# Ledger of designs, part 2: VHH binders against q05b89

Target 1, 377 residues: q05b89
Amino acid sequence: MLSSRVRLVATTARLVHSLIYSSSRSFMDLKALLSSLNDFASLSFAESWDNVGLLVEPSPPHTVNTLFLTNDLTEEVMEEALQKKADLILSYHPPIFRPMKRITWKTWKERLVIRALENRVGIYSPHTAYDAAPQGVNNWLAKGLGVCTSRPIHPSKAPDYPTEGTHRVEFSVTHTQDPDKVISALKEIAGVSVTSFSARTDDEEQTRLSLNCTQQALMQVVAFLSQNRQFYQKTEILSLEKPLLLYTGMGRLCTLDESVSLETMIERIKSHLKLSHVRLALGIGKTLESPVKVVALCAGSGSSVLQGTDADLYLTGEMSHHDVLDAASQGISVILCEHSNTERGFLSDLRDMLDAHLENKINIILSETDRDPLHVI

## First folded at step 1 (VHH)

Design b06 (framework vhh_7b18_3)
Fold by ESMFold2-Fast, scan of step 1:
Structure b06 (fold): chain B 377 residues (1-377), chain A 126 residues (1-126)
Amino acid sequence: as target 1 above (377 residues)
Amino acid sequence: QVQLVETGGGLVQPGGSLRLSCAASGFTFSSYWMGWARQVPGKGLEWVSYISSGGSTEYQDSVKGRFTISRDNAKSTVYLQMNSLKPEDTAVYYCARETYEVYTSGSWTEYYFDYWGQGTQVTVSS
């Protein structure tokens, strides 16, 4: 009872906060905003090596009126965010990636943390979660290719199992046993959630039973069957797998409805990203007139995602010299658009999508200071 | 949860061979560069070999021609075949996953090892 009472008190307090925010349309509690951001795109889709979520948190309670979006959080961008009264900064690239052993004024990244906390500004990074999301960075990049069908190169697993429990156990029951009594006995085990049976088997003297169970119940079910193996035969234990998601995952493999020349594809990419120049490596035996039907793409530094994928063209921000040579040697052409050019344009779409998702409850602004300092001479 | 588990270490005579294996779990193995590093008694940690997601390999000068790194993406395993072993190869060998840190827009990308195995002891002596 203590735990359920504590939950009810917490739920009541949250409901009061929700009601206040709904009436104002100008403020959100930080926890409510983070929950809504996770509903938009789950942090569970982020790569295992990534550092995502709330990275810097002001002492609670903290309310957000202004959400500030940037691709990179530099000291110049931090100054802009403070001048614009940001309460939470969404930085696509996490400014904290490697663990910090100290927080002092010594390095610029440490200074970002200090300044954020002193001014009560949170820092949140979705990073690879937005790369994986169906309406994320790579979907935005794929829009530039023309009419195509796309799928993740490395699909994410669903967060939930397709049915209750972690395992399915199937076994045959001899005619000497009453299937209904067996079902009743198994249902007494905590964690057995579903039991079903079929009267039809290849051997007319047997009935096939199946059940779902939790990891903790599995050993008890196995023990039950093993103690009575003379009556229970042909036991199969199946680990339930989380299915692969159709539109969520790293990278995109895009199949164009109609093949176009490599030259046409280059012009489409330049137009979409608003670039006058891109870098091109021709695959062995290819020319600007070569047909492009299948494009494998990944924003940013996409080498690890794209490598080993069969395609006519790789599209990414940057790749190492060796990775470009590997692709070209396999007959795959490569277009490199520079790191942030494959990412930053997404923030405008993100702002519009978040405005809709958050029902215009808070002010969402884009950095005007965040830019690629590199120029093509 | 990312885990790297090394096996195959042991005692071998000079000129002998050993094959180290590293079983990886908790991440998309095929997408990552993998490497081996060693801690030689009385010396610092030194890199031995890398293998890219696509299979390209690099070796430290002292092991070139003697060691071979390989991977099996279906088994999520990276291997280090060590031939013509010398007493100076005596070390704890670590399997490691290579990743990167993106600092800022337009900035450089730094590659480093973020997850390491427990290590496996290789002793070359009579």
Scores: ipSAE 0.000, ipTM 0.140, lowest interface PAE 21.0, mean pLDDT 81

Design b07 (framework vhh_7b18_3)
Fold by ESMFold2-Fast, scan of step 1:
Structure b07 (fold): chain B 377 residues (1-377), chain A 127 residues (1-127)
Amino acid sequence: as target 1 above (377 residues)
Amino acid sequence: QVQLVETGGGLVQPGGSLRLSCAASGFTFSSYAMGWARQVPGKGLEWVSYITSGGSTEYQDSVKGRFTISRDNAKSTVYLQMNSLKPEDTAVYYCAKSGEIKYTFSGTQTPDYFDYWGQGTQVTVSS
């Protein structure tokens, strides 16, 4: 009762908040805005192969009154952004992904850079950082499935270590050795922090040393300890791991509160994405009446994220023919909605969340021109 | 061993300010949304504010512009800064930890419910 009342009130308050949008007549410094965007969803969550962050920067100082959101930045979308007086374009897909050796009028991507700079418009891409984020693209996609619990298929590591440094080194120094001399020598190594405490092991009085050290410092610590093999032989070296995040990471494994038929799930997905058609591959032994309890999903091209995941259904934008056959052979049904159809609808949620996060300090506009270039005829 | 311990309550005059703190332990604090609810004598329980794991905040209409929720993940603490206090704000204030993340067809993610509550701290606004 208590929990139900609190939840209902929270839902109502959120709806009221979204309805009373106010755009302040203000500018934010570009660097301040970028910091706020990174606070909203850290770029450190992006995949190592990705090209994220500020990709095109007008000469400083640059202030932003209008932030323009798009899934894809085409030349038509650039025209729209310029007409709507964008100062920064947030393009989910990075228009610069491969390195450019020249910036000329020859290719459409080069023209985007030229036009952005000539009109003093920045371009920022979060891409896979927003795939990983708890309130990101894959979370939005999961909303279409019905009431479910969700977790990342591949959890992200936290951006920081839980303690100082990358490694912990522990060893004991007997009182017959000068512990203070050892501690002083180790403290001279940059990137080392030392904690000492008295201990009794096997009825021996000793000083136990615990070091937190950086990767670079670890090599120097090992060198120091190797000069006294007695210390090295008693040494425990642990690599510190960044903890895994519960709700941040690539893909989502969604467990529905109640099973529904595959046919019902298809209709939910079509409704959520506003599509008249999707492509379906039935898992071996499955029908439209087969129950769906567990859905593994990844927006865009999700094959590499979804492979090896046990689920009733894979939901993604696109997969290769062979990857679909592999899933079907394992009894897993596949729904393909085309690449950007699994992504674009998130931008409305993003605008609402950024309006709240930035306290309505700037104008946030969605592209009306951006659309899937592919149509079912 | 989930524990939530509220502090900072007390007696304050109308127009005054108080800051409530909630020290959390027994769970990975940074992974959960946190909130504040209050029990007003004679009115029952009402939600006040929440802050998501990502830092997004929401407020009940009656406290918007006056109350600010914030969190310090390094200290596993959530705060409620209360300004321009009114007699109507007199209540026992409870810190709460969110339950499971769920998604609905309405297109809104909502905390399904708060599954752990502190013991509360009394705030009295009177002369």
Scores: ipSAE 0.000, ipTM 0.158, lowest interface PAE 18.1, mean pLDDT 82

Design b08 (framework vhh_7b18_3)
Fold by ESMFold2-Fast, scan of step 1:
Structure b08 (fold): chain B 377 residues (1-377), chain A 127 residues (1-127)
Amino acid sequence: as target 1 above (377 residues)
Amino acid sequence: QVQLVETGGGLVQPGGSLRLSCAASGFTFSDYAMGWARQVPGKGLEWVSYISSGGSTEYQDSVKGRFTISRDNAKSTVYLQMNSLKPEDTAVYYCARVTEYSFTGDTKYVTSHFDYWGQGTQVTVSS
C-alpha cells in the first residue's frame, strides 16, 4: 500500500504520463501485445478445463491502440467498447466457454463474435490464469483482509521443466557391451541429451548412462532398450516434475499477522469490495466475536479450490448449499459476496499494472457499463 | 488428452442394482468435481448426481435414497451405485467432469457446466 503522499505523487506522475501519451499514442502489433500479456501472466497457469487466450481474432495484420478491460462481455459492454474504439477486448470471463457449432445472429454470444469481427476487434480472455497469477485476482481479494501472509491453496507448476526434457532414463552398460557405440546411437535420436559416467558395483566398473529426453524421444529410447533386454531390466525411467511455484496457483491461504474478530473481518471485506451486504454462514460453535487468523479464499465460485482446506473462514463469491453446510459442520465460517463482486474490482489494479508493464504504449480503458446483472430490490 | 470411460451398464430387472464406473485420465482427477447425467429415450439429457473434489454429494430428487455417488482418487475413478432400479431409470448414463465456476446442483437438465463427457453406458431396466 502507498502512503497518501506517495500515492499523490504516483497519481500525478500517471496523469502527466497519460496526458503525454494521449497526444502521441502508438500502436502495438496484436501478436506482440499477446506475447507481452502472456509475459505479464502466463496462460499456462490457467486451469486445464478453461478456455483462455485469443478467442476471436480479426484477420492479420491487426494493430492495437486501445485495449478495453471488462469482467463480463455482454452486448451492452460490446456497444460501449465499439463506441470507445477498442481494438482488443480483455474479458476476464471468456464469452466463448463452450464450443460453438454455428455463428449466427440467433444467440447473444454468437452476436458478440459477429460484431467483434465486423468491427475488427479481438477478444482475449485470461480467466483462471489471472486467478493463479501472483499479482492477480485472488491476491487483490486478499489485500482486503489486512496484513497477512498468503500462499496458493493449489500451487501451480512452473511452465518449464528444470531441464530440456520431460523424462530421465538411466541404465548401465558394461565395457563388454561397447559403451561408445551405445552412446553414439543414443546421441543420434532427436530430443536426447546423454551424460555418461563411471559407476562401481561390487568392484565392477560400468558406464552409467543418464538420458534427458523429450516425450517423443522417449518412445525411440524405449524401442532401443527393448532390443537389449539387459538394458531394459536395469533401466530407471523417471518422469520429471515441474517445480511448484510459491506465489502462483489457485486460491489463497491467508494467515493474518494479527487475529481479528469475525465481525471486524466482515467489515474489512465489505469495505474492500464496496458492498453494503454480504452473506454469512457461521461455523458450528462460532459467533461474530470468534477470532479469525486463517482465511482461505477464491474469487468467483471457489468451492472445489476451498474444499478440504483448514481455515477459520472461507471467502468466495458463490458456494452450493451443501458445500456451505459441509464447511459449517467443520467449524469453518463462510462469507459469500456474489460471483462478480469478488472479481470486478481487480480490473482497476490490472489497468495500472498493464500500463506499467506495456510502458504506456497503448490506451488501456475500463468498461463503465459492466455491472452485476443482479440487483437487490 | 482428457478421457472418461464408463463401464458397468447392462440389462437389469426392476428392483435390481447396478454399479457404474468411470475411469478418468489426462488430468489431475482429485482437483475436479465429477458428475453423472443420463439421456432417457424420448427425453433430453438430465443431471443425476455430482461429487465435489472434497467429496460433497448432490442428487436429483428422483434418485435420492436409491443412487450413491462416490470416488476413488487413487484410482482416478468415480462410481454410481444404483439400487432399487425402476423402468424410468432406463437411459444412457454419461460420466462428466464438472467446472466449478458454473455448476448448479439443482438442475434436472444437463448443465452447461460439464466440459468433458464419456461415450456413455446403456442401462436398461425391464422385465
Scores: ipSAE 0.000, ipTM 0.157, lowest interface PAE 21.5, mean pLDDT 82

Design b09 (framework vhh_7b18_3)
Fold by ESMFold2-Fast, scan of step 1:
Structure b09 (fold): chain B 377 residues (1-377), chain A 124 residues (1-124)
Amino acid sequence: as target 1 above (377 residues)
Amino acid sequence: QVQLVETGGGLVQPGGSLRLSCAASGFTFDDYAMGWARQVPGKGLEWVSYISSGGSTEYQDSVKGRFTISRDNAKSTVYLQMNSLKPEDTAVYYCAKGYDEPYWSLDESYMDVWGQGTQVTVSS
């Protein structure tokens, strides 16, 4: 009953806020908004297998007054977005993941594209970029654990450039060996980039060449250099180590400042995610009173991220039965909260952060229709 | 209708290389993600690598930098190039077709395992 009164007061306050906000709203150019979203959390941090960014674009010019946030973009959520006059939908899960060979009325995902374009609504998905971001989904999930230090389980590498490669090959070429011809021949190998070269001041004049190449190109480069024994004998091959980012990457390994019982941790997680129930697997030899100091977490289906990580507790949305048994056999307890329950709550934090980042220039609305398709009954 | 046929397994010494191939038939190969999973003796099924219909790849941490997945859509074939093999890589390797819906995770829980498997043994 008190919850009904609180709901009524909250609804009234939100309505008044919406009226005030509606009076002060402005518009942003789509390209400017996308640039600001990328500045907030770079799409370069997304996994290589992912499909992120602007997935559906209305013909320019397009301005955005209302940004609509959802975890999943279903047809019901699309209807809500249209009723709320969304100009851009930010869908955490990309509604277009697999390439489409046709766009017709046949499937529900094709209908999303058609309806979006017919109503001049863009669709943008950050997905794994927000998993990796320091202010992202996994950071939000970690906040529920209590005071802790956290780091990525799989840190992101510094942004890649086409000419970076995986290896650097250095060798010396005398003037008699025509450095320009050597460089031209090496550039014909796919995956080779010549970064720099310099003339060496010696009694015998030489040019020191340095080139970057991909792992696949390395053997072709070595084969080319081996054709001249003198080049090969003075060749150095260096593995290029890209710097790892300290706070950006997949998953989080969280070390609590103070150990708590597993029972206390379960209650913290339930409270943070607003869940009455979670699923628990006890690690071998563990009880509800066992201390939890280190938690490895990953929102969604975190099995591939968590596998092989040493921790007292794994926290994720879902794992296969086999993966749960493997973790338990290693003495690691597992808490499963269902897929979207580990993700959707982040959208409220995202809205507040984006409101601040965009200086309240546009209306940002959360979906009220979006929910887990699975229910505990 | 769907058939996956793995080849290329065998006995190899530590540090050696093998290339696994999976010939697919009975579905529109170009439209589906493909992957490799392995069953290590006593440990059950473990995801190894994934390649999307668009060619994006993902790897289990224990194989990153050593294994490379690729696909040839014209031949309806997916490959796993395995380098610097270790005794712990000993397993039956299965070719898997992905589900029709997009994956929120690229682990083995989202794969149909329809191949018969090919044995890889890494020993001296």
Scores: ipSAE 0.000, ipTM 0.186, lowest interface PAE 18.2, mean pLDDT 81

Design b10 (framework vhh_7b18_3)
Fold by ESMFold2-Fast, scan of step 1:
Formats: sequence, C-alpha cells, structure tokens
Structure b10 (fold): chain B 377 residues (1-377), chain A 126 residues (1-126)
Amino acid sequence: as target 1 above (377 residues)
Amino acid sequence: QVQLVETGGGLVQPGGSLRLSCAASGFTFSSYAMGWARQVPGKGLEWVSYISSGGSTEYQDSVKGRFTISRDNAKSTVYLQMNSLKPEDTAVYYCATPSQTEVYGSTRYLWEFDYWGQGTQVTVSS
C-alpha cells in the first residue's frame, strides 16, 4: 500500500511535468522525422519521373520543432516560413525539379535554396507519393463526390517483391545428381537464395529445383546450368512481378453508389472545393441532366492519368484544349477546377493526420500565404 | 533514372525515308507525352513533333504531311516515320520527354523538353 501510494503520486507528477514540457518547444531528429513521414506515405509510390524526398538538407545534426506545410514554395511563402520559425518545409510541389547547374542569387528557385540553408531549414517534397497514397490528395478529392467506391486508375506496384530476388529459376535435375550438392554450388553465387525444391512424380527420373536470384546473379546461374545441360533440363526463367496495390496508385476511378445528374455532381464538387465557379465541357450527347455513375479523377494536371479511362466524367485541375476535345468526342464530360484548387485543400487533412501519426511531438502549421496565383475577376 | 536511346539515323538521298526509334526506360511510359526535337546546323534546337499519352499528335509546319509520330506502349518506344526527306531535314534528332514545368503553372511553353543522350544523326544528301 505505502509503495503503491508513493508510486502513484510520483507517476502523476512525472505526467504533469511531461505535459508542461510538451507545451513548450519539443524537437525530433530530422532522420527520425523523415522515417516517420515515409511510414505515413512511402516515397516509393512516387512516379519515376518525379523529384521527391529531402531536397535541401542542413548540415547534420538537424532537429525539427516546426514542420511547415505548403502546396507551392514561393519566395513569399519562404519569408512566412522563416518568420514562423520553420525547421522543415513540406512543399507538395517540389521547388527543385529540373537539375540546377548553379546555386546563386540570380533566380528565385536558387534563392530558395540559399535562404533555406542559411536559416537551417530543410525542404521535403512528397508530391506524387501523396497523390498515390490511400489517405492522400486523390482520396481527399474523391470524398467530395458523395458515397462511392474508389480504386486507383493506375495501381502502384508494391515496394518489395513477395519473395527474395528479382527472378525465379526452375529446372529439373536427373537422379544421377545429388540435389544438396547442386544447391551448395548455386549458393556460392552472390545473389542466389534457394528456398525450396520438389520431386516431380509425373517424371520419376527427375527432381525439380527452384531458386530465386538477383538480376546480376542470373547470368552466372544460367551459365552453371548451360555447362551441364545433360544433368539440368526443362529450365524456366521467370521474372518476379511486384504485386499491384489495391488502394495505392495514380488517379481514382470512383463508382457512385447512386447515380446523380451532372448538375448535382457539379454542385458537390464546387461545395467540396469551396469554389463559386468551375469549367465544364459536355461530352457529345450529354446535358446537365445526364446521369453520372463513374467519375475518373486526378488532382493537378491529370490528363495523362485520365486518358483512355472509361467514365461518365473526368475531374481534374487542368487539361489541354485537345485533351478536352478528345474526352468530349468519346461522350465523356470534363470538369476543370484549376491546378492548385484540386490540391491545396488536402493540406488541412494532412496536418490532422500527421499530428496523429507523430503523436503531437512537433508543431505542424499550414502556410497562410500560399494561394493560387490565378484569380477569377 | 530516365533513359532514352535513339536509333535509326543515317544517310539518305532527297525524297527518301527513314524511321527513327526511341526506347524509353525509368518512367511509366504509357502515362507520358513524348516528342522529337532536332539540332539543325546554324538554326539551333527546334521542336519537330509530339504525341500525347492518349495518341494526339502535333507537328512543326515544315514537317506536316511528311513526318508521322507514333508510339508502342507495350514496347515503351516512340517512333518518327520521316518521308519525302529534304536536305533541310539534315540534323541530329533527339527523343525528348515533356518538362513538368507546366504542372507549376508555366504557360510560356506549350511543350518543353528534357534531352537525354547524344541523339541520332540524319543526313539528307545526294
């Protein structure tokens, strides 16, 4: 009893002390924060052409108290971030996309890099990784359509193979060979993982062996088998495929539980994005009363993701005149909401999700300066 | 890493034909617009043609009706079929991907290219 009373009081005091200290400045190591951000949404889901991850890094050690979120990192937004004491800026659009040959004061993007480093501010961009993520930008956009089931238009491949190696080699061994000696010889090749073997009962003179290997090991495995063709037969080489993910990928194909008129869909989209106006192209033979059951969507400039997809409606930020004509000629209506209007609203949801994911260990703030450079007048 | 490998260049007589091929790797080819640009001696780099992910094509006025751009998504390859070749078509031809500058609100270029590799030489001479 005495021991338990003393422990309870001490535990309560430590909890109060911890709460008081957490209301002041707290810090996470940069590498730990980056690992947590990658756990939230893997950078491996970014498109191959993208430039994602930590783009500007202060010399280590670097700790983060304030994570600053923005859609676009302009010089005006950088000034806001510095005034608000950002230690890391998460910019949805990467401010460094094209290679830089110089870092000087001459161009605005070069000045962002200089100012970030001089003020010990990191810059991180997830970009298309957050487009692909199941809790990402396109999922947020899909929430505005009403009750629907959604799937990626272009599913992402898993970051890892389901088994070791990139290739599977299967071959039959005659009964004159010792399978254990064959396995031992193959294991001496760097990048070979032997996981199983089985006897072939439909061919009583042969035992079938299976091994996984890296692409680099494949030529050595094939050479080993080819040098002894009298003993190794029916060789099959299979490229291992990374499985497609069910909820991760580019774009969303959304099937509404109940069809609504195009007019109703327009009002839902305007309400979700808080816009008074959107641009509409009617598909050939369509009207505002036409039923919408299937919506294909992609935030930003989504035409390359949406093209070739069967839907009643395409929803994106921007699309070229020719791409709109191509969709309309196929009977597909198009709604264009302008680029950043399909993206920026996600940042509020992102803040809430990151606060939960990081257990409120750091301050996460949204840019108030970041806005669309284009205004309807 | 984006990699583009051009093949099919060579020496041809005026009025002849050549087919250029570009094998692409390191990105989701089917989701990308592709194009061809050329370096003409004395004129600098000029755009020749592009094809969208959906198959829509555009051509520089000097090549319209003579050149045809096409793509094979299964092979991750873009082609340029060049017919009725003229001495003025003599250039180094580059396979190019569209710049993503447009996703950041740059409207100054309808098309902007990131070049990769040495290109392929086309010489039209008798």
Scores: ipSAE 0.000, ipTM 0.125, lowest interface PAE 23.3, mean pLDDT 80

Design e01 (framework vhh_7qbe_3)
Fold by ESMFold2-Fast, scan of step 1:
Structure e01 (fold): chain B 377 residues (1-377), chain A 122 residues (1-122)
Amino acid sequence: as target 1 above (377 residues)
Amino acid sequence: QLQLVESGGGLVQAGGSLRLSCTASGFSYAMGWFRQGPGKEREFVASISGSGGSTYYADSVKGRFTISRDNAKNTLYLQMNSLKSEDTAVYYCAADTYTFKYSPTSEDYDYWGKGTRVTVSS
């Protein structure tokens, strides 16, 4: 019982300390915070190969007063987070990507898990969900180009179907086949919605049936229709697709309102990313004076996203030598800014957007220790 | 239903300054300013995120206009300096409840004010 009292007193002292340093900010339940983060950018937008969401969870209940943001979670960044009293770390790059068979002190990634749990700190990673999001990393990167319209290179599918059910089944029933009886039988199947209307082909009057059904219900519908050869032979089965989202997806294709020289674009990018140097490959036949109207961009290692896209310029963190040669050979110029330089600056925008989205309820801190492991000397 | 009311418009000499305000009936995630000049389509001017930390400007106003907000008062501001005759327009306040976008269009905003007129005399 005493241990519970000691824990409660320590938790209260920590909350008071955080409120003194963050002024009007308070705390949130972890589950409520995770729900709000998913509302900000759905984890369903993440790539299938990715490892996103809550990766390390302290035993519930857990409350969050301080949300700590970093691009990469190194041991140095973990030490900073603990010193700054983080309750949840949002790490853009997932520190747990490959499966772990053991959690010991042997490797640095295992030590992150141990230290997080011992200090009751959660670890959450959105990664490619924030690449896809309309207010995400790639939109922040596009902000540096000047006035432009942008769209995803590879649009994401909406999280839900436009209507209830995954399939549409259409067929016709003549008056001889008792349309009302057919409709009644189909309505008994869970997950089926029936719409009917009168139709006429040549001299034959018939009832056209349109069914929206779930994947589970589809098998029962097919079984029902298969019992009557005349229905089945004339049946159209359409798989409903989730609609494409206009502003959510991988990469961005950006069309500038006014064309600028490649030299001007290079200076805009350097200014936005606060870099003294970037790497440039000129497309065949191009110069620093060549006009840039269309820019295809993807933060990080973007070559797979950018490949095959018609643009004047590719902008990304890194590409292989081979991929650069392929782009240049197509007349496409390439600017490489190094991996985390195309990502890290977004965290400041993310803090401000999360501050607004969470209505200033908690303290949101950016890592000061997080930096690119590679330096230009 | 969110309501937006603009104020601060008027007649100003070229090279002068003017501050526009927009008071909202509640909090919105992102806000922006658009303008419509005589015989022209509505064009983007500036946008600001919910906390005020992220801003974006049209090239025609960069370095001259500053967008800011006071969330305690649910008020958006546009400080206009070095005004030109081309800045003559009706200025509209716009709000999006859920999303902040870079290079937004009129279709990206759900709520709109009725506008305030700015006339820059030469």
Scores: ipSAE 0.000, ipTM 0.155, lowest interface PAE 19.9, mean pLDDT 83

Design e02 (framework vhh_7qbe_3)
Fold by ESMFold2-Fast, scan of step 1:
Structure e02 (fold): chain B 377 residues (1-377), chain A 122 residues (1-122)
Amino acid sequence: as target 1 above (377 residues)
Amino acid sequence: QLQLVESGGGLVQAGGSLRLSCTASGRTYAMGWFRQGPGKEREFVASISWSGGSTYYADSVKGRFTISRDNAKNTLYLQMNSLKSEDTAVYYCAAGSEYVWTYDTPSEYDYWGKGTRVTVSS
């Protein structure tokens, strides 16, 4: 099994090599920039329910000199982006999440689309792809805990693992059923790859057939096999899974080198996020002096990611009342920092990493207007 | 190709202060200080993110040592106050990639200085 860490180290070495040699600043073609952004962190890491990638595209050709970063794209942030001559806005939260039936001046989200297009500004959202990435949001959040080892709670599948097709279909053919004819028929189906080998079952000579097929081909394979009861009844269909990545995935399970008190952990988190206040729920039997060794974290609304994870502490932006009670009843303490407070601080690190990845070819700026709409007073 | 050069080490009395510097020949990401005492393995002291927004300390030095950086000068600093005999070690400057997962593990850092010796007498 190929290690994603080995590939990540190779990518890092290439970035470091590039940094030794300075590049002149220039305009980038939009397609080239999008390819580079996907190379930095693949959109394939995003959750299936998410809406990621290029969400608003000016008519081509479009070149980008200024990439503008924000956590949330509000109308106020759009005004800032336009004043700062943005050519592409990277909005961590997708401003288009639910389908739009019309684009008019009636709603603020529709006005964002209109204003972007009228000013030839693209909108790109990575969202959960950056949550999953090893150099992403949750890794940045984990850096606040102190000296620790971290891994994803729900590891992503390796997108570059060479898996041929989505399913493997296995069955046996006796010498009397003409294995060569069966193999020839299966090879006629687009998206099918056939491997055959000799096998014995109860001392009978058989040819075992193993075929990889695409999702589209699976129905045709099943139809072919249904023509012969012997094939159909002895057919095994396996879903092919890609290997799990060691450092890419949803959430982080962080093991501290040395246990610290919950009070110490609260101060570390407040310092990292630059917050004067956080909300705390104590696990049953716990105090501010209770030791914290294992922290499970997920930026934003992390309940679904954190649920069922054994830890001393859950760290997330927001969680429902019942989810907090469920965690506390299991002896797990919970720290809630509000949604965007667990996310926005990452943008500074993202700017620095993108500057390096893009070899300083374009101007990358952070929103100064973007802020949490909720205040603790 | 990237080189790290430490300076500021020396002999100091217990309770004294010392400031270490580390200058990099080019751009760096996460940086940190590690130390190795006589007959001991290298241990984590402190680290800092590129932006300087996040800092991490070993419990043994927390409240006494302060890590900081000046990116315009490509320089990392470690201000050491209230020095103890146990702080006697060779102090190494380390630079990692943007993909640091563990902050206490030397193998996570790609570039290392040759070290500067700190001796705390009592």
Scores: ipSAE 0.000, ipTM 0.165, lowest interface PAE 20.6, mean pLDDT 83

